# Designs tried in a protein design chat: VHH binders against q9y6x5. Part 17

Target 1, 379 residues: q9y6x5
Amino acid sequence: LPPKLLLVSFDGFRADYLKNYEFPHLQNFIKEGVLVEHVKNVFITKTFPNHYSIVTGLYEESHGIVANSMYDAVTKKHFSDSNDKDPFWWNEAVPIWVTNQLQENRSSAAAMWPGTDVPIHDTISSYFMNYNSSVSFEERLNNITMWLNNSNPPVTFATLYWEEPDASGHKYGPEDKENMSRVLKKIDDLIGDLVQRLKMLGLWENLNVIITSDHGMTQCSQDRLINLDSCIDHSYYTLIDLSPVAAILPKINRTEVYNKLKNCSPHMNVYLKEDIPNRFYYQHNDRIQPIILVADEGWTIVLNESSQKLGDHGYDNSLPSMHPFLAAHGPAFHKGYKHSTINIVDIYPMMCHILGLKPHPNNGTFGHTKCLLVDQWCI

## First folded at step 4 (VHH)

Design b32 (framework vhh_surovatamig_d1)
Fold by ESMFold2-Fast, scan of step 4:
Structure b32 (fold): chain B 379 residues (1-379), chain A 122 residues (1-122)
Amino acid sequence: as target 1 above (379 residues)
Amino acid sequence: EVQLVESGGGLVQPGGSLRLSCAASGFTFDDYYMSWVRQAPGKGLEWVADIYQDGSEKDYVDSVKGRFTISRDNAKKSLYLQMNSLRAEDTAVYYCAKEGYDILTGYSFDYRGQGTLVTVSS
């Protein structure tokens, strides 16, 4: 049977949590596998954009999921609901589960990875769960392992998504060691459950497992707010996305809106679309608005007097606080190997190699992940 | 429109007890985490306790563990905080808050009321 891969995401798992908290189950996983200490994600450092970059190997401007809230200037469509199943938003790229199903007569399975409950290029994951945050990790795990063992054609690519520690990171902030310690211990226990389930089912020794995340988390404060209403009146623009990257669609002259915003706060950078820094790879898409505002780390853009978030993400992707990690175990991976940094877009071509798939054109570099793999030579 | 109305605060001596209540309207109460948040004089907002949709999981700030009990009545759309063995440092305005998680917007909570003042003094 062909090689198999399970890709697991714990949303908002900041890389340096591994240094500051104990993870006995994750450490046992890493001891017999590989660890990439930092994964440099794509800008903006948000959930839907980065989850789609992991499975396509593309920057956001290329795959089209440019934010968690979007407006397309050509078609006049809006995206702001996680239950919006319009393929239009996802069709600018081909995710790995679609490639897996189309290149070989193989099945894919998904427990709530963003995009897997949408037909993309007329292809939906062979087995999937409609997104519902109320469904337990145990139920997601039960379905994924059932599909891995009982599918025809065989499931060779499976995904599993979990909302923590993102939800608690927003609620408590990453600097709340007491509350974050409890949350992260529960996640480590879920990793233990995952490994134990795979062992009991006889899957563990022949399955490649990747545990990763889409972004990190930074501490916010009521003392670090940027009140957009102090800069500009609502009548001059339509707000497409707010914080920490605001997407501004002018209702009047773009230059007039820009001039009202450009000197409003020392803790926010204001860019015309064509002036967005090249290093972000965030310019060449109709869903990127004419003006974007980028708040400094830990600063929140608000329209009201207060923010309820003590932690947030979406900030500059050069910030270590925005970086997740990647751990992996299985027949494709070395044992006990540690690597410093890869780009999040590098995960896709690595996964294609493991599965024997020909990758679609992408922004990843296979050479960056070679040292993780047993069938590759690394100097 | 979300509305949360707190009641039950007052003046109490150290070691005393109070029960706070919150009446919720304008949303499906059963679908959300609920929390109690407080603000002591001259300090920022502090999370005190939260409770899962069905009441099965409860969480508390360390300073109140073993002294405070959060509970909810979904049929009455009400949230409660039983406060025992009160200390001078528990003096604060207490707010009821709706918690939620959405994958696109992240964690959110709203509070809608003036809160209820708890003063612990001899």
Scores: ipSAE 0.358, ipTM 0.739, lowest interface PAE 2.2, mean pLDDT 91

Design b33 (framework vhh_surovatamig_d1)
Fold by ESMFold2-Fast, scan of step 4:
Structure b33 (fold): chain B 379 residues (1-379), chain A 122 residues (1-122)
Amino acid sequence: as target 1 above (379 residues)
Amino acid sequence: EVQLVESGGGLVQPGGSLRLSCAASGFTFDDYWMSWVRQAPGKGLEWVADIKQDGSEKDYVDSVKGRFTISRDNAKKSLYLQMNSLRAEDTAVYYCAKEGYDILTGYSFDYRGQGTLVTVSS
């Protein structure tokens, strides 16, 4: 009987929320499973890039989803609409559901995970839902559990994506304890519903379940704005992405644009592409623009003196506020084990091991996750 | 073209009441959550209240609970904020906002209007 894995993402679930709020259902899940307290995500700390890194084990420069808004200098294509289903953007890597369908006679199922409604290398998830934020968690859960129980070939890899607490983190800011407490309690109740549903359907004891997230959230303010119009005239460049990492395509000499930007704000770092810090692994892709601006934590880059977000992400991936967590339960995982830190790219080779798949070359290190698994030695 | 027009602000004494209105046009009003947000002098933007598409769910910032009531009239494409027991701390420009969420850009108060000034002083 083949091993099965359900990968669940709660978008924008900052790791330290676990220390500041009560999660009775999540704590029961962890008690009989494993917890990784911090997951070091990839730069930039945005939704589409990090969700694709989880399922490919690659840094953004390698998998090609380098931002939520992109321009490809070679083909001159633009990406800025979540309804853009052009496979071109996703074809620089092979996500785990494609590998699952092609290496084994197995099916994959997806409830809204980024990329799962796109044919990648001519392969789309066997069962999927077109992305629609209005679809309830319960409907997503009902479809996933139906597919896990009633498919031939069997569904061995399933994904489930939920937009909270990201939406509320942006709206209220992560420091709004009263509103965030309400939101996080609702998420814990959804985790309880998930576990109860799997138990009622007889799936719980034989299914591996991973609960994780793509990034965290930091508090923003109208008092922490960087007005790009104060630095440079719009006629000198095309703006590909704005905040908190601005992607600048010069219309004039690159050095001239760089010189106008480089000392404009003490709360923003300006990099020529070749000078982007190596630790970001954000350089070797045609979709990374000639000049990148990186705002300091909690600062917002604007084209005017206005911002509508109280929370945001996309910042330096070394910041603890940008880190999610990972919890897991199932026959592959130890019970009651706590681990400090893994890299988000390490999740992919671990999942390949659980499913018995040969991983594509990737940036993860299987050794980093060995201590989570019952069939492995750790030193 | 989306447009939100706020009205009903003015000068009021502490303990007084005001009713703010927002007229919406250019979009399907009953498909969206709607918010009131405010900006006090020298402060950042503060979310005040929101209301679900059908009016069944309402949320408030703690400082206004029990004093402010958000409501909507989908037939008239209008949003309201009834403000009672006003305090000096409620002095701000109040904005009507259409709530938007997109997976790529995150949550925002899309199509924020011009605002209406509320001044609470004796």
Scores: ipSAE 0.430, ipTM 0.747, lowest interface PAE 2.2, mean pLDDT 91

Design b34 (framework vhh_surovatamig_d1)
Fold by ESMFold2-Fast, scan of step 4:
Structure b34 (fold): chain B 379 residues (1-379), chain A 122 residues (1-122)
Amino acid sequence: as target 1 above (379 residues)
Amino acid sequence: EVQLVESGGGLVQPGGSLRLSCAASGFTFDDYYMSWVRQAPGKGLEWVADISQDGSEKDYVDSVKGRFTISRDNAKKSLYLQMNSLRAEDTAVYYCAKEGYDILTGYSFDYRGQGTLVTVSS
């Protein structure tokens, strides 16, 4: 007592990897827990936006982390550095660790989850590690398990973030079967290490563990480039974000910039902010720029002198290649249950329920996750 | 401004050899892992080989192990790929790339050159 939850993210873990590669440790985890085969993430399908949606239950237009690179038109602030600790960017929502610390006399712990090293609404995770990609999974796991076992007030919500398979997905592309097989086997071994560590420490039977991800990955190609410099002179706009969703801040009349872009490539859609499709829930925030370009799956928007990734994400959230999965185990979850799809914003109200927290208003629907939980009637 | 200029490609018979070169400028060359990536006709980009900053660590895609050797000369800011026992399936445009990972931008191969075409045919 009280209930405890460890939320683990393997960045860029495309749901379809589960069907194309073997994961013996993850399969053992799922056998005694639950699997959601697809999680429909939020648009844009990028790391910081989706990690914040998981812990707030909000679409990006509502929580304010609308991209990995942002410009706020009202305050004139820029965000493009992962070491930027300005709470301004994160203060449009209240993440679950803040709620956990403020509603209950409980602690939160964090090993690298985006936002956990930032004081949000004057509250920082009780225990945290400053983001550093060089810190091993083992060190992150050691810290998180130490905090789960040795804290007062007790740590009831803990997060653990790992950069793979995102880094390798970008480096090799998801269609590189040989290299992705090696990377994914290593991730499965890390899941085995996590379970073994929790068992050795006597935490396994009473801890709820969620393993999920923020997005998937798709293959890119030198044959699928959109050269923005061939569409418009760089003197007419400020580029806020480039690929695969370009955020354009016009330096001249907005309509004139739009007209220069709208017919430049058959492989991207050009939207004035008010014309962005409603299904994206990507419109009502000052950090969403006046013109947004959305590349087709596998197409990369480049400047004449920019780099190319072999794999990428950020694309339309209706694409299965952009979807992660969710697996969970623990006293709150059924055993051996498989569910097809939930929305990524549904994770937040489910976690609040497990922890006994009152959720802040959010875009998730608790009913979508009821079938995963032992204390709920499933319909 | 990162500049990478590839050279050394050409037409070669199966079993032949070629040495590719890459001249780098616009960044501190010895601070980065460097890669060769290739694109075969009608196929996607494929990572081929990489080399650590000091040249002590080298990795290769399985299909080229034992046939290709990556090397670098930090004083000359140059990257090389020695290609031996060439096969028809090695036919591709080869690009020199600077490696890097960042949580906001992902892992990427920063390349800006035209590449160099290698054609293996008789």
Scores: ipSAE 0.388, ipTM 0.746, lowest interface PAE 2.0, mean pLDDT 91

Design b35 (framework vhh_surovatamig_d1)
Fold by ESMFold2-Fast, scan of step 4:
Structure b35 (fold): chain B 379 residues (1-379), chain A 122 residues (1-122)
Amino acid sequence: as target 1 above (379 residues)
Amino acid sequence: EVQLVESGGGLVQPGGSLRLSCAASGFTFDDYAMSWVRQAPGKGLEWVADIYQDGSEKDYVDSVKGRFTISRDNAKKSLYLQMNSLRAEDTAVYYCAREGYDILTGYSFDYRGQGTLVTVSS
């Protein structure tokens, strides 16, 4: 019987929500499993980039999903629509479900995880759902559990993605304790439903389950806006991505655009591509634009318009507000163990180890996660 | 084609009441949570209230809690905002908005109506 793993993402689940709100179902899961209190994600701290980093173990400059809106300078292709299923955007890396299907006689299953509805290196997840935000958590769970229980070759790697608390974090902001309490209680109830469903179907005892997220959330305000139109005329550049990391493609001399932007706002850093800080690992890819603007935490870049968002993410990955957590339960994991911090790229080699797969070269370090695993010695 | 048409705005004295209405067409109204958002002169958009698809859950911004009531009639494809005890600071253009989430852009209001002006002045 090969090992099985279900990877669950609740988009935008900031790590410190665990300390500020009650999660009875998640706490029961953690009590009999492991908790990593902070996961240091990759820059930029956006959904598609970080979800792809989880399943490839690579920095964004290496896997090629460098933002949620992209332009490739070599091929002149644009990406800005979640319905765009062009494999071109995803082919710079090999995600774990592809490796799972190609190395062993095994199947993968996916309920909405970014990239799973795209054929990557001519391989698509064995079972998948085309992305549709209107599909309920229950329907996603029903499909995943059906596929885990009724597949030949067996499904050994399954993913489940849910849009909350990201959607509500954007709408209310993470400091709205009343509304966030309600939202987070709903998520905890969904975690309870997940565990109950797996137990009812006889899957719980032999299945490894990871619950994690791609990023956190920080409070924004209509009083913390950077109006780009006050700094530079739109005729000088093409805007590839706006906020909180703006990707600028100059229509005139790059130095002239840089000089117009450099002193625009004290709450925004302006970088020529080659000057982007090395710690971001966000430089060596044709989809990273010649000029990148990075807003300070809680500041929103706008174009003569008001922002509807009271919460946002995409900011510097050193910020604790951008960090998710990781909780896990199952035969591969210790019970009642807490760990302080791992890098999000470390999840991939850990998952490969659990599944018995040979990882592709990656930026993760297996040693960082070995203390979570029963077949490894740490202390 | 998605359309949202607001009505019911006007000039009222402080302490007065207004009922805003929104008629929806071009989509399955029952499948979407709906919001009222407002924009005061020279200010940004502010979310005011929202209502879940079946009307079971309602939320309000703190400044209107206890004064405003959001409701919907799915059979009539209509959204309402009952505004009581109106204050000068409630002066704004009020928009009916369909709640949207796009995985690439995050939370947004997919569609808004043209708005209805509410002026609270003596």
Scores: ipSAE 0.393, ipTM 0.728, lowest interface PAE 2.1, mean pLDDT 92

Design b36 (framework vhh_surovatamig_d1)
Fold by ESMFold2-Fast, scan of step 4:
Structure b36 (fold): chain B 379 residues (1-379), chain A 122 residues (1-122)
Amino acid sequence: as target 1 above (379 residues)
Amino acid sequence: EVQLVESGGGLVQPGGSLRLSCAASGFTFDDYAMSWVRQAPGKGLEWVADIYQDGSEKDYVDSVKGRFTISRDNAKKSLYLQMNSLRAEDTAVYYCARDSYDILTGYSFDYRGQGTLVTVSS
C-alpha cells in the first residue's frame, strides 16, 4: 500500500502553449489537480541536462550531464550519441528511481526517460525500455500501465517520456500556429488516452501523476545566424557543442582563442569558464569547457552553413520562452490550485516527499512546492 | 549508401504547374518520414512540406497550402510534390530530404538529394 507516482514528460512543451491553444483533456486534469504555470529550468536549457535535474534535484554542474554533447577533460571521454550507455556520464548523481529501489521493497519502471536504460551506481530501473524514438506513445503507455499493475515488488515510481512537441517545435518553429496547433492537439489527445487508460485499470484514484517538460522553444531564422568560421579557424580549437551554447576546447593558448571570439558577434556572449555568470550555476564540473559561447534568444551559431532549425532551445534559463509548466493530479495534490513559478530542481524533493523517500542532498527547496500538497502547511 | 534523386524541375509561367519526383535507394523507405525543402537564390533553406511514413499525415508551409500537394509511393520508393498555381516567389532549387529526429540534436535532414531547379518566369 505504498504511495505511487507516475512522472510524464512531453519534451519541449513551452509554458505559453497553455495560454495560446486549447487543451480540453489537460484542462480536465488540471481542474481536479494543480498547475504550476512556469517552471524555471536549469542552464543550459537542453533535454538531457534538464531531464536529469528533474530526477536528481541538482544543477547541471553538480549532476554532470552538462549538455547533450560533452567532453570530460580528466578522462578524455566524449558523449554525443543517445545510444551511449556508459554509466560514467550519469554517476555524479543518484536519480530518484535508484533511491526508490534501494529504500524499502520497491520497484521502478521507465518508458524512455533519459538515463533509465543505464545502470547508475550499479542500479538500473527494475523495468525499462531501451531508448528508441520509433516506439509509439501507445506502446510506452501499455508497458508502464502493465508494470504498475503486475509487478512484485510493486512499482511505486514510473516515468514516461515523449519526444513531442520538441521535434515539431524544431521543425516548424513555435510561431507556426497552424502546424503547432495540430501537434499540440495530438498531445492533448495522448493525455486523454493516458487518463482513460489509468481509469480503466482502476489506477486513477490512487496514483499521483505529474505532467511536465524539460524546456520551451523559441523561433529561429536564417536572418539570425552567427558564423563561427568568420571569427576563428578550426585549427585553433575542438568544438564540443555548437548551438545555441558553444563549448570550445582550445588547441592553443586559451587567452588567444578567447580574444579571437570575444568580439565575433553582438548577438553572442563569450565567457571564460570562471567568468560564466553565477546565476547559471554552470561552472564547477570538468565537463564544462574552458570557453563557453552563449547566443542571444533566437540566434543560431553555425559553421559557414545554413541552419535547418526554425525553432531551438538551450538559451538563457531566465527567458520565459525556455520555461515549461508542471501539472499534477492525485491523492498527494490539492484540487483546483494554481501556482505561479517553481524551480525545476524543486520537483525532486517534492517527489521524494510524496513517495516517503529520504532525498539525497540537492539544490531544490521543498518550501517552494509545499502549497501543492494536501499534507503541508502553506503561506 | 543512401541516395535521393530529384527530377521534374524546369521553367514555368506564373500560374502554371510542375510535378517533382524523388527516387530513394539504399534504405528502407517506408521507415522514414520525408520532406521537400527549397533554397531560393541568395536565401537559406526553407522547409516546404512533409509526409509521414505511411502517408497518413501531411504538413505544409503556409505560403504553399492549397497550392502544393505532397505524396509518396512506398512500393516504388518515391516521393512527389505536385505544385499548382506557381508564383515567382516559388523559384528555388527543390530538395528531397529524409527526416531525422534525435533526442540530443533535435530535428534535422540526415540526407538530401542534389536538387532540381524550378524557375517561375516573370
Scores: ipSAE 0.500, ipTM 0.776, lowest interface PAE 1.9, mean pLDDT 92

Design b37 (framework vhh_surovatamig_d1)
Fold by ESMFold2-Fast, scan of step 4:
Structure b37 (fold): chain B 379 residues (1-379), chain A 122 residues (1-122)
Amino acid sequence: as target 1 above (379 residues)
Amino acid sequence: EVQLVESGGGLVQPGGSLRLSCAASGFTFDDSAMSWVRQAPGKGLEWVADIYQDGSEKDYVDSVKGRFTISRDNAKKSLYLQMNSLRAEDTAVYYCAKEGYDILTGYSFDSRGQGTLVTVSS
């Protein structure tokens, strides 16, 4: 039987939630599988960029989804709507479901993973759901398991995306233990439902399942605001993205805009594009703006107003609060193994190995994930 | 266009009660989670309570739990906040807010009304 893989994302699942809250169903999953305690994501630590990095193995400057709001200086196109189906934004990389369909005569299935409802290089996931946040986890799970069990040609790669705990993390903040405990218990129950459904359908023993996330969450406050309007008049620039990484397109001389911004707040760093730290791998793309502002952890950039968010992400990818985890179970994985850290770009070549696919050139290092796999030596 | 109109605020003595109302129009009320948020003088916005589409789930900030009750009437497209045992610390402008989640921007209020002032003093 061909190898099968289900990749599940719970958006905004901060790694240290595993240590501070009870997850009986996830812990049972991990006991018979593997856990990577921290996944170092790519900068910017935002949903669309990191979800695309997971499935391409590329830094954002290479795959082209550089933020959740983007402007392309060459074509003059802008992206700011999750319903924008223009393949232009996604065509700088080849995600794993496209590779799966083109290299192997097999199918892919998708329940809401970013990009799966867009034809990328003229190839769309064989089975997919158009993105709609109102669709329940149960409906997404029902569709994915139906496609995994009953497809011809067989579905060998499937994805499932869920918006929590990101939505609640933004609303309550990660330090609201009462509300976050309730939310995280519901997620654990959904993981229990997922495992039970796969067992009931006879899929569990032959299916590789990865549960991961794109980023974490940090506590914000009305006492930690950076008012951009106090630094520079909005008539001098076009704002492409605001917080916590602001993307600034100058309407006047770039140096003049930079000089107005560079010392405005002790709680943000201001970079000309060519001065963005090399460690971010966030420079070589036309969609990265001439000036970026990077707020310190927990600080929110605003335009002369308060923020309604008590939690946020997008911050420096070296921050542990921005890191998700990865747990996996299945015939490809060891049982009861714990690993400290991998890079989020390492997930793609590992998944290609599991599925028998030749990876496209990527920024991941297969050696970093070897210890997770039964068919590999950990040396 | 989404419109939210709050009413029921006023001046009340400590220990008193007020019932806030919010009339909603311009969207499918039955499909939207709703919140009450407040802003005390010189402070930022504070989420107070929320209620899900069918009224089955209700959450409160700890400082008002047991004193405030959120409810909704989907047939009337109305949201309510019953406030009992009011304290000076509850003095704020109270806003009715339509909750939203967008995958690109995260949780936000899609819109809020102009607010209703609650003053708890002599």
Scores: ipSAE 0.446, ipTM 0.760, lowest interface PAE 1.9, mean pLDDT 91

Design b38 (framework vhh_surovatamig_d1)
Fold by ESMFold2-Fast, scan of step 4:
Structure b38 (fold): chain B 379 residues (1-379), chain A 122 residues (1-122)
Amino acid sequence: as target 1 above (379 residues)
Amino acid sequence: EVQLVESGGGLVQPGGSLRLSCAASGFTFDDYAMSWVRQAPGKGLEWVADIYQDGSEKDYVDSVKGRFTISRDNAKKSLYLQMNSLRAEDTAVYYCAKEGYDILTGYSSDYRGQGTLVTVSS
């Protein structure tokens, strides 16, 4: 009987929400499984980049999804639409569902995980749903559980993506206790529904389930805006991505654009591509623009306008507010074990081990996740 | 062009009932989640209820739970809010909203209609 794994993402689930709100269903899941309190994600701390890092084990400069809005200087292609199904953007890496389908006689299933509705290296997830934010969690869960029970060859790797609490984090800000309490309680109820469905279908005892997220969320304010128009005229550059990491493509000499920006705001760092800090692992890709602006936590870069976001992410990945958590349950995992921190790129080689797959070269370290696994020695 | 037209508001006494309707056009109604939001006099916008594209999942703000029911008719491209046991604090302009969440920008783009006024008073 081949091992099976369901990977679930709740977008924008900041790790410290676990300390500030009650999650009875998630706590029951953790009691009989494992919890990693902080997952250090990759820079930039955005949805598409980090979701692809989870399933490839690679930094953004290596897998090529370097932002949610991208420009490729070599091919002159633009990416800014979630419905853009051009494999070009995704082909710099091999995600785990592709490896799962190609190494053994196995199927993969996906309910809207970023990239799963795109043929990557001519391989698309065996079962998938086209991305649509308006499809309910219940419908996504129904499809995933149907595919886990009724597939040949068997589905051994399945993914399930949900947009909350990211959508509400942006709309209300993470410090809005009343609205965030409601949203997080709803998520906990969805986790309860997931567990109950898996138990009812006889899947729970033999299925490995990982619940994680791609990033956190920080509070923003109309009092913390950086107006880029006050520093540089639009005629000098093309804007590829805006906030909180701005990607600048100069229309004039790069040094001249840099000099106009470098002292623009005390709440923003300005980097020439080759000067981007090594710790970000965000330099070696043609989709990373010649000048990158990085706003300080809670600051929003705007173009002569107010921002409607009360919460945001994309900031420095050393910030605890940007970190998600990871919880897991199943035959591969210890019961009642707490771990402090792993890197988000470590999830991929761990998942490959659980599924018996040979990982593609990656930036993760299997040793970082050994203590979570029953078949590994923790010393 | 996205268009939402609300109706059904009016004057009602405390404890009474009203049914709000919203007629949608200019987009594929059955592909989108829909919500009701309200704005009381001198207050900000408050989310009231939402419903997913197939009508299977519904959520409500605590103050209206058990009193209000959201529903939709995809064939008629219409959204409804049944309001029972109305209270003075329910007095507001009620807006039908097309839920928008852009996964790449994180921006919530709620298109709203002109609204329909609900006044709960003796």
Scores: ipSAE 0.415, ipTM 0.759, lowest interface PAE 2.0, mean pLDDT 92

